# Designs tried in a protein design chat: VHH binders against o75319. Part 278

Target 1, 181 residues: o75319
Amino acid sequence: GNHIPERWKDYLPVGQRMPGTRFIAFKVPLQKSFEKKLAPEECFSPLDLFNKIREQNEELGLIIDLTYTQRYYKPEDLPETVPYLKIFTVGHQVPDDETIFKFKHAVNGFLKENKDNDKLIGVHCTHGLNRTGYLICRYLIDVEGVRPDDAIELFNRCRGHCLERQNYIEDLQNGPIRKNW

## First folded at step 17 (VHH; framework vhh_h_nbbcii10_fgla)

Design z33
Fold by OpenDDE, second read of step 18:
Structure z33 (fold): chain B 181 residues (1-181), chain A 125 residues (1-125)
Amino acid sequence: as target 1 above (181 residues)
Amino acid sequence: QVQLVESGGGLVQPGGSLRLSCAASGFTFSYERSYALGWFRQAPGQGLEAVAAISGSGGSTYYADSVKGRFTISRDNSKNTLYLQMNSLRAEDTAVYYCAAKYPWLDSRSEYDYWGQGTLVTVSS
């Protein structure tokens, strides 16, 4: 159905670009059918996403959708010029190695093909926080060699909300490095 | 994980038509805009030849010169299936036809990442 995700209204729609990276995190935009259940100021559509990104003087080059459902919006709601990648990611549990691998390869592929620009990788789950934060931090830690605490702090600061789930935090801080390429 | 299964091959007379299907699993066409799908073929004693390709968005297609005007590549998102409509078939079209996919999170700049087992098309009088 078109019910608003729980606590969706509690989170900032769009974070800030993470300095030194091409990442920006945001909560899931909702297609028009959800607007009936929202106050005007609460609405956050795919169009609103791009407007907010533009207001930050940024441009999206890729959207990675980590939600485990297809009901929030359609790829057709996005501009044709922006690639869209769906990686079904189960909530609440640490993403499996395959999911991590897919995410890393997508990011690396994008960076390889976009060396001549400064377009961003937009990443979102439902709230754009836990799954999103984990995978971004996992990438920074495993691929860029960033200290776990630094990665987490950077994400939290830029997203405007802190990672909430202890299993994600624990895995990032103390878990093993996952296989890259 | 990702699987491609071709079907629709068989024996056909010159000038005839045949439609190949490629059922894809492990990814969803409508939710993967940064991929490409293609058909390849290998004739007896010959190398692998690219036949046709279609972008993830469906906005662009490619055809080998040898099949232009005769073959049409298409997809049905609702069925997650790729098609190759082959018209005006010739003896030289005889080959094993393969379905292939480039996946968005794999480094596949020039090569396709996933392949089907192939389906045989024989054009003979």
Scores: ipSAE 0.010, ipTM 0.338, lowest interface PAE 8.6, mean pLDDT 90
Fold by ESMFold2-Fast, scan of step 17:
Structure z33 (fold): chain B 181 residues (1-181), chain A 125 residues (1-125)
Amino acid sequence: as target 1 above (181 residues)
Amino acid sequence: QVQLVESGGGLVQPGGSLRLSCAASGFTFSYERSYALGWFRQAPGQGLEAVAAISGSGGSTYYADSVKGRFTISRDNSKNTLYLQMNSLRAEDTAVYYCAAKYPWLDSRSEYDYWGQGTLVTVSS
């Protein structure tokens, strides 16, 4: 349906690019049919997403959608030139190794194919916070060798909201490194 | 880095058999069973042709009409290796054979993401 996700209005639509990386995080865009339940200043459609990224003088090269639903917007609502990857991720549990590996391979593939540009990897779940923050931080820790606390601080600062799920934070700080290459 | 390395190419007479191998590194078949793996070929003066593909998630296979019933694609997850068993070879099977891997995007086109260097197969009497 046209039901707005719980607490969706509480979060900033788009964070800032995470310095030293190609990542930018945001909350789920909502297609035009949801706008009947939103004030003009609350609207955040796929078009609004691209306008806000452009206002930061950035350009998206890939969108990774971590929501466990396809009801909020369709890939067809995105520019044809921007690749879209769906990774169905359950919101309560720490993402499993298969999900982590899919995310890492998507990021690595993008970086390999985009060596000669500065396009960003846009990552979102429903609020652009817990699943999004976990997978971005997991990538920075496991692949880039960033200290867990530094990865979390960088994400929190750039997203404008702190990771909320204690089990996600605990796994990032003390969990095993996932390597599959 | 993800790498695919083909081997097993060579000269064979029409009606003969040959087995190609593709060794994968940088990922494992057990963890990456969602990868689609395939064989492509390019004959002299011709474009790239899809030959066979195998999924990681249930053993679905695809074969080009030109090779169906003669070629068999298989994978060995314990050896991280993809195979192409080629039987009843014909002169028109002469080509460089490429191993390719695709991480399947939901809602993307069927382009392959990683390619090997190729191995030459010559079928001649």
Scores: ipSAE 0.000, ipTM 0.112, lowest interface PAE 15.2, mean pLDDT 83

Design z34
Fold by ESMFold2-Fast, scan of step 17:
Structure z34 (fold): chain B 181 residues (1-181), chain A 125 residues (1-125)
Amino acid sequence: as target 1 above (181 residues)
Amino acid sequence: QVQLVESGGGLVQPGGSLRLSCAASGFTFSYTRSYALGWFRQAPGQGLEAVAAISGSGGSTYYADSVKGRFTISRDNSKNTLYLQMNSLRAEDTAVYYCAAKYPWLDSRSEYDYWGQGTLVTVSS
């Protein structure tokens, strides 16, 4: 359906780049069919996403879509010049090791291929908060060796909203590092 | 335009080894970066099966369960060549093996659009 996701309007469309990283987080863009249910200032289409990132003097090099649906926008609505990667991620539960591995592989591959530029990895779920924040923080902790509390604080500050799911926060702080499978 | 040419197929006994090569040409982008490369096979009377794949940077590999521990995929970007080292070959590995390329590798919208002509591997005593 074309129903606006619950609480979607409560979140900022796009966060700030996370300093020292290539990550930027945002909520799911909504295609034109949703705009009849939105005030002009509430609209956040795929085009609006790219405009807001350019307004920050940043450039997207990859979009990772963590939603468990294709209903919000069509991948074809995104420029062909920016790769779009879909990782179907179920909400509520901590992402499984397969999902974590796919995310890490995509990020590592992008970074290897983009050493000569400063393009960003854009990550979103429905609200750009819980699944998005978990996987970004998990990458920073497991791969970059960032302390869990520092990763969470950096994400919260740059996203403009704090991670909400206690089980995600607890796994990041006290859970095992996923280095192998 | 991207062209892929396989070589190294042939007749081999069970338990034997073969190394397949795929020579790639016609790239507008560095082979070290933006293409995923893979090996697919089609056994007589069967559908197409993904065997192994390697990311554009070489940082990620995939193997079908049927070949894990026996086959190794690698790429030499300086030679624009993809390899499949096949060890401990079995009768069920008999198939035409195809080299394929996908661009960009990190894009769920992309498909394996570039294919070689295939090379036959027969495992028989």
Scores: ipSAE 0.446, ipTM 0.799, lowest interface PAE 1.7, mean pLDDT 88
Fold by OpenDDE, second read of step 18:
Structure z34 (fold): chain B 181 residues (1-181), chain A 125 residues (1-125)
Amino acid sequence: as target 1 above (181 residues)
Amino acid sequence: QVQLVESGGGLVQPGGSLRLSCAASGFTFSYTRSYALGWFRQAPGQGLEAVAAISGSGGSTYYADSVKGRFTISRDNSKNTLYLQMNSLRAEDTAVYYCAAKYPWLDSRSEYDYWGQGTLVTVSS
C-alpha cells in the first residue's frame, strides 16, 4: 500500500556528504502517489532528492536501495544516468555476510569505475539511518580501516541523526571484520 | 600515529627535473579509498600554495595552473608513498614542499589533517 512508513517524517530527508568519502545517506524518497498523504513541506520525492543533492553542490553517481520493499518508488523515477542498485536488506537485524559483501562489492565497483569524477554514492533504507549507517560504517571499518567509533560519529554527524539500534552499534564496535572479497 | 615524511628536495637548475617522495605511515594506501593526498609549497615570503592533489579513489587529480603540464602527482600503494614528479622547473618553483593527507574521520573542517616537515626545492642557475 501507500501508507507512510512509521516515523518517516521525523528524519531529515537528506544528510550531507561524509567528508573524505563519497557517501551520502538519505531517507527513502516516496513516489507521487504518497503525496496525497503528506503536507507539501513533508513531501520527499525522487525529484526532491536530486534537487536537494544539487543544492549541496553534489551529484549522485549511484543509488543503493536497502529497503526490503519496492513500494516506495520505481527505478524509472530516477534519471537514466544514475545507476540504481537494490540490495534487499532485512530491518532490525545485523545484515548477513552476503549483504555486507554485496554492498562492499557495489561500492568498490563504483569507485573503480568512477575514478575520474566525484559523484556520490547515495545510500538509503527506509529512514536512511540504521541499515544505511551500519553498512556504510561497516565499509569504512572493514575496507578503509576506520576506527569504529570514528565511523559511527562521522555517519551520525553527516546524517543528522544517530544510529539507534544497539545491535548495529555493538556489531560495528566489537563485531568481527567481514571479508572484503 | 600518522606520519608523512618528504624527501627528494635539493638544488636544481632551471629546466631540470626533480622527484619528491612522501613516505606515509600510520595508514595503508591500498586499504584506504576515501583519503586525499596532496602537495603544497611555500615560497619565501609567500603563503602556502596548493600544488597538486590526488584522491584515494585513484583517478581524481588536481593541479595548480602554475604547474599544469610540468608536474605529475602519483602514488605507489605497495610502497605507501606519494610522489611529485617535477619537470621543466623554474625559479618560481623554489619553495619548501609539503606533503599532506586528509582522512574522512578526522577534522572535516580542515582541508588536510596531516602534514610533513617539508623538503626544500631550490631552482637556481
Scores: ipSAE 0.009, ipTM 0.300, lowest interface PAE 9.0, mean pLDDT 89

Design z35
Fold by ESMFold2-Fast, scan of step 17:
Structure z35 (fold): chain B 181 residues (1-181), chain A 125 residues (1-125)
Amino acid sequence: as target 1 above (181 residues)
Amino acid sequence: QVQLVESGGGLVQPGGSLRLSCAASGFTFSYVRSYALGWFRQAPGQGLEAVAAISGSGGSTYYADSVKGRFTISRDNSKNTLYLQMNSLRAEDTAVYYCAAKYPWLDSRSEYDYWGQGTLVTVSS
């Protein structure tokens, strides 16, 4: 279906690269069929995503799609040169250890294969905020040893929106480190 | 300010082994794993040469072709220490060895701005 996700228009399309990392977060791109419901300045297609990344003088090397649906855009809407990974992640609930493991594995694999370039890992859910912010912060805390409050602050600043779900924030601040998944 | 202090240099026979250590300190609100760490060397009358480097997490390493298979870089972030295990040493490995740090490690635009004072390694019969 062509129904615009609830509150999707409330969020900036794409954040800034998170300094010290290869991460950039954004909201879900919407394929061309959604554009009739949007003003020109509200459109954010897969093509618009790549244009906005280029405008920041950055390049995507991987897209990780955390949505629990394929209705917003299809992998074939992306350039064939950019790898795409789907991790079906249920909203509202803190992602389980298997999901966290899959995310960490994908990030570590990308970094190992892309050590000779500066390409970014693009991460999105529907709004590019709660599931996206949780998994990026979880990676920074568990793998990079960043303090939870520092990881959250860095994500919030670079995304341009603060993590909203208290259960996600609570897990990041006080939950166990998933060191070995 | 980040400070790096090398140790473990000395005189060693050809074919011998030596382990260098680099103690890192001065991290204010930053963790050592946010820094890439590396070893560089300068032989008498020569320019600075990159020897080995290791990412913040230790998941990625670089070695110069001249030392590949003989030297091993490792780090212990809990001790803020970088190591270089040097095996099968040759006369041409004689140099002052410098520890260096790059922040942030994942940003290809960053440079090695933090340097130790160096430790001398002499390989002679």
Scores: ipSAE 0.000, ipTM 0.132, lowest interface PAE 13.7, mean pLDDT 85

Design z36
Fold by ESMFold2-Fast, scan of step 17:
Structure z36 (fold): chain B 181 residues (1-181), chain A 125 residues (1-125)
Amino acid sequence: as target 1 above (181 residues)
Amino acid sequence: QVQLVESGGGLVQPGGSLRLSCAASGFTFSYIRSYALGWFRQAPGQGLEAVAAISGSGGSTYYADSVKGRFTISRDNSKNTLYLQMNSLRAEDTAVYYCAAKYPWLDSRSEYDYWGQGTLVTVSS
């Protein structure tokens, strides 16, 4: 069958918009075929994602999917009006420079196209925590000039869960700024 | 690897219409929705010219001034296909037309790295 990701149920489905930014983080939505293994209150489909964001009086303009799999949901499960970007990332290791640059450039491109609205950039990995938090914080530090500790605190508070991987935290706090050429 | 195959080119009279199609395949680690798609052309003895482009979702389009109001770009992500509807064709539209794709579509710094082989459009009386 469809195996639910480990610890997926332990995390809140959707965080809150990160104030001063266009980012909102969430865990991976699971298509309807997974619902046979979930209680009604545990379900978090692509439809549930959009309903929860609407409940916060927000609107998604882009989804960035950081998972290294296509098994959880298909882009076709999303509204046609919401762009979808897949950036394949593996867990455990800090994302490489090419991945970081792809994320930054996608965010910058979205912001330029959406300067006249307030639509959000939704970012997720499996749990919406470590890879998601790393790339959002990396963007805030490198592009927006936010202090590392402030970026991490803002992400943790808005996601409702703290970044767990020490190597990610250490890279954000003490690692080099990744500049494009 | 992403592959693009154009079709629909041919000989057409001035003032006529033609529809080009581009079939995309080879999305191993990505989806067509993640790519911006475009049409480029190269007339005899001339350089490559951008004709039209469309964002991953289809929400944003670009047209060269020379074709604006006459050509319409569209895409069907469910069919992995890009289209160019060409109306009110002129002799100056004679060119080889290429389909191209860039990833990710939102990154203005990305380049069109995937190209079709081209399809010839001749507008002549």
Scores: ipSAE 0.005, ipTM 0.304, lowest interface PAE 10.8, mean pLDDT 88

Design z37
Fold by ESMFold2-Fast, scan of step 17:
Structure z37 (fold): chain B 181 residues (1-181), chain A 125 residues (1-125)
Amino acid sequence: as target 1 above (181 residues)
Amino acid sequence: QVQLVESGGGLVQPGGSLRLSCAASGFTFSYSRSYALGWFRQAPGQGLEAVAAISGSGGSTYYADSVKGRFTISRDNSKNTLYLQMNSLRAEDTAVYYCAAKYPWLDSRSEYDYWGQGTLVTVSS
């Protein structure tokens, strides 16, 4: 497939760094083959991602790709110096505990290895909103002890779009803390 | 699914060199950067020993103290192949060498779940 993801054009390409954290969220970059269906100002390739991060005076140290597909871009489209991690997640349903623990361990591993720098963890799903926002907020709540509403507000403000899936919001506000498997 | 096939083992004299190769394939091969790849060995009558590892991005490497300065792990993206360049070989390096893959590479709880069949390296006259 060469179809643009539904509603992909409705979202800002890249959010801002979430203050007090190493997280930055963005929508899925689209490789060059998708550009004939996009106006020049709508293009957001892997190269565009790194240019926009640099424009914010930030540097990516890791990309976590939460999409369940390989069709949007290839890891080979990214600079070889930036680690890439794929965690396959299905949309619509709250990520299961196994997925949550994979995400938490990946983040903890990155932070341990990057204690002496300020590089960012870039996280994306298709829109960089629901799965992305859920996992980032779940990490902040469970690991960093942030209040659920504060985590959600921080993510929404920095992403430039509010979490849309009510089941995700409800789980973050009222669901159990996932401390271990 | 991920499959690993080693090659390059054989007989070599002490002080000699060998280059081992590991060809990785599978439905997610285009996302090999999500896998940490490593070399393990098992000497006769001994347990399994980690030798070297390389992250999915190639940005970080690990070496056991016993091989630091003598062995080099590397990856060829054009061939999707992992290598172990072994220099200054010693009798103690005699072992079956296994290629292994860990997914996801940055997950501290994940294990090396994908293993090759092994290739024998014998260091002797």
Scores: ipSAE 0.000, ipTM 0.269, lowest interface PAE 11.5, mean pLDDT 85

Design z38
Fold by ESMFold2-Fast, scan of step 17:
Structure z38 (fold): chain B 181 residues (1-181), chain A 125 residues (1-125)
Amino acid sequence: as target 1 above (181 residues)
Amino acid sequence: QVQLVESGGGLVQPGGSLRLSCAASGFTFSYYRSYALGWFRQAPGQGLEAVAAISGSGGSTYYADSVKGRFTISRDNSKNTLYLQMNSLRAEDTAVYYCAAKYPWLDSRSEYDYWGQGTLVTVSS
């Protein structure tokens, strides 16, 4: 359908780059067919995403799509020069270990191939908040050794919205580190 | 830019073994777990058939039912090389074998965009 996702309009389209990292988070872009339900200032298409990233003087090198659907935009709507990775993640549940490891391997591989540039890894779910914030923070904690509360604070500040799912926050703060890959 | 070069093909008797190699240049292998590298074959007068695939980490492998238990796919990321160990070869395995890569290996839209020239494997007695 052409139904706008619940609360999608309540969130900023794109956060800012998380300093010291290559991450930038945003809400799901909506293809042109959704624009009949949106005011011009509410539109956030794949093209709008790239325009907003450029306005911050940044460049995307990878998009990781964490939504459990393809209805919001087609991967073909993205430039061919920017890789698009789909990692299906169910909302509300803490992502399983396979999903976490897939995310970590994708990030690590991107960084190895992009060590000589400053391109960003764009990560989104529906709102660019809970699944997105969880996986970014999980990477910072498990791979980069960041303290959980510091990772969460950094994400919240840069996204412009705080992680909402208590089970995600609890797992990040008190859950085990996932070290296998 | 991206180039795949196969080697190791040849004539072998039924029940014999061969090891194929595929050297990649123009990109580096990575740790991504998606199936990014594979072997395909085309027998005389037949279409292209997927034989085996391996993830970036090497932790996940796929094999066609026709080769399960006989063929083993592996990769050496430090050498940027993909391998196919073929044991217990049969006449039906006679084909041109192609190495293929999905690159960018992270891109869910691409599906084996880069192909080698092929190497002939003939199994006969």
Scores: ipSAE 0.197, ipTM 0.666, lowest interface PAE 3.4, mean pLDDT 87
Fold by OpenDDE, second read of step 18:
Structure z38 (fold): chain B 181 residues (1-181), chain A 125 residues (1-125)
Amino acid sequence: as target 1 above (181 residues)
Amino acid sequence: QVQLVESGGGLVQPGGSLRLSCAASGFTFSYYRSYALGWFRQAPGQGLEAVAAISGSGGSTYYADSVKGRFTISRDNSKNTLYLQMNSLRAEDTAVYYCAAKYPWLDSRSEYDYWGQGTLVTVSS
């Protein structure tokens, strides 16, 4: 249905580009049918997403949707010029190796194909925080060799909210490096 | 959010000219290629009538038969503003004129997604 996700209103709609990366995190945009349940200033649609990205003088080159549902918006709600990738990711649990691999593969594929531009990889889950933060940090740690604490701090600062889930933080800090391709 | 604000309406004599403006905010024309902007009007006691439309690419324009040759729809991306140049105005052109925006990539069917509050155009001797 058109139920607003719990605590969705509490989070900034769009973060900042993570310096040194192509990542930007945001909360899930909601399709038009949700607007009737929101105050005008609370609305955050796919259109609003792109507007906010443009306001930052950035451009999205890929959207990775980590939500475990399809009820929030449709790929058809996005411009045709921006590819959309769905990676169903269960909330509250550390993503499994397959999910991590899929994410890494998608990111690396994008980077390989977009070496000639500076387009961003937009990543979101429901709140654009925990699942999103974990996978971004996991990538930075496993692939880019970033220190876990540095990755987490960078994400938190740019997203404007801190990772909340202890299991995610712990796995990032102390968990094993996951398989890279 | 997207907001559309019409201006330029007023009283004009038959045969006169008027230029309407629609200032858009929350939607940047130059950032999107696939959208439509349109002018509609509602005369007293009448239904809403489509007057003119322009595609995001600017390659396509549409006019109602009643205004063809007299009205011109245009846009200025630098000002993020839609215009309706109305020439050779007639009494029957008297109406509240509305600006509207549509995003074709959204599942909004044939309806425009956003509307202004309207501006009154009165053509009278």
Scores: ipSAE 0.000, ipTM 0.222, lowest interface PAE 12.0, mean pLDDT 90

Design z39
Fold by ESMFold2-Fast, scan of step 17:
Structure z39 (fold): chain B 181 residues (1-181), chain A 125 residues (1-125)
Amino acid sequence: as target 1 above (181 residues)
Amino acid sequence: QVQLVESGGGLVQPGGSLRLSCAASGFTFSYNRSYALGWFRQAPGQGLEAVAAISGSGGSTYYADSVKGRFTISRDNSKNTLYLQMNSLRAEDTAVYYCAAKYPWLDSRSEYDYWGQGTLVTVSS
């Protein structure tokens, strides 16, 4: 129940902004009830997330939560001024077209409403790696016209961890472009 | 699951004020900030017009130019209710007013998914 997600401690809490984009990726924040199972240096609460983003001289304008659960933290744990979007995605499977289009439309809507500022789109799943990296790279490939290998390299470098799921990598490199936006 | 129920419509004189309420069920404002909430209206013989909207987080508001400075959209998370405060009402504000919710709110292609049944506002001397 109150168990830390498997391998969650193996990943850096927050990556760096992906240059040329508005994206920043991180692992799922854990509400205070999880801190009893963590050393002080391992804690990563919603408050810790915003502190780490500020330490990079960045500001979050949107959080997209890709986890298939609400057990790790609640939207009310975030500042009321930061929009929160939940897109339920199942791990292990390549996200379906509906999920991909929801992600793209949310990103495009944010960018259109935030053209006059430099606020970031924060994206996370459990580890901030496979589902997170897939959807960010899919957006860069399909919408921005970035070459698949370049998108993957940029994500890996900025996240500080490489995409692990071979089916996700294969779909990004050789799968069809999803043309609806 | 999501239901929206409007109340507060009625007859008012020009220059008067009225407050509309929209009670939401099937989601909560604090738990599900992915929904945008808005007010639309339709005057007799006219198309549907967006009046005001508030983001799921409450951080952003929109107002049609025709109502800016006169209408105020707000929400009460404890009551799970959306409000539209209408001041300095004009005959041209006469319309059926609809409460609507959009999920996800930042999807620029999605239309409003959930609609109330409407409440009539008549501004007449």
Scores: ipSAE 0.000, ipTM 0.174, lowest interface PAE 14.0, mean pLDDT 85

Design z4
Fold by ESMFold2-Fast, scan of step 17:
Structure z4 (fold): chain B 181 residues (1-181), chain A 125 residues (1-125)
Amino acid sequence: as target 1 above (181 residues)
Amino acid sequence: QVQLVESGGGLVQPGGSLRLSCAASGDTFSYDRSYALGWFRQAPGQGLEAVAAISGSGGSTYYADSVKGRFTISRDNSKNTLYLQMNSLRAEDTAVYYCAAKYPWLDSRSEYDYWGQGTLVTVSS
């Protein structure tokens, strides 16, 4: 379908950069075909994403797309100069170890290749909240050694919305550290 | 996204050395992220054989048993180039050598393998 994702309008388009990190989270951009169902102030296209990031005096160096679908926008809708990585995730369930490994590998690779700049890693799922927040927090906990409660609080504050899925929160707080990367 | 071009093939005597190069072009940042790079070869009358592979970060390498201790794979990120240093060459190393790029960790529906055109290596006395 060509329908707006459930509750998509309830969330801010783009959060703020998470201080001390290279992460910025946002909800899925919607290509032009969706704009007939949106008021002008509700539109959030790939172009709108880059304009909003520029308005914060930030620059994207990588987009990680965690959605299970290509129906919302195409990689071709993004500037050719910004890398795009698709990591296939199913909502509702905590991402599996393979997905967590792929995310950590991509982040570590980006940071290694971008030591001499301050470009951001943009991460989104449908709402830019549960899968997005889980993987960013999982990275901070497992790789950077951040306390789970501190990682969650930082994400919630910068995204402007709190992680909603209790199973994700519980895994972050009490789950095993994955040392796969 | 990535185009690969091999060079450095030629005729060499048994026991000699050659260095193959593979220049990559296209979206460099997409290339650097989770791309596995490798060398493959196909000798006359044989199937395609994996020779060596290197991770996108350069942190891990693989070698076929037939070339271990003789061949070394490396990359230069500043030049976006993959190399294969071939030492102690044998007649059975005669083959067309291909470089290839693969996204092993990306969604398979959006990603696909890239291959070069190949470069001929002949080891003959």
Scores: ipSAE 0.000, ipTM 0.115, lowest interface PAE 16.7, mean pLDDT 83

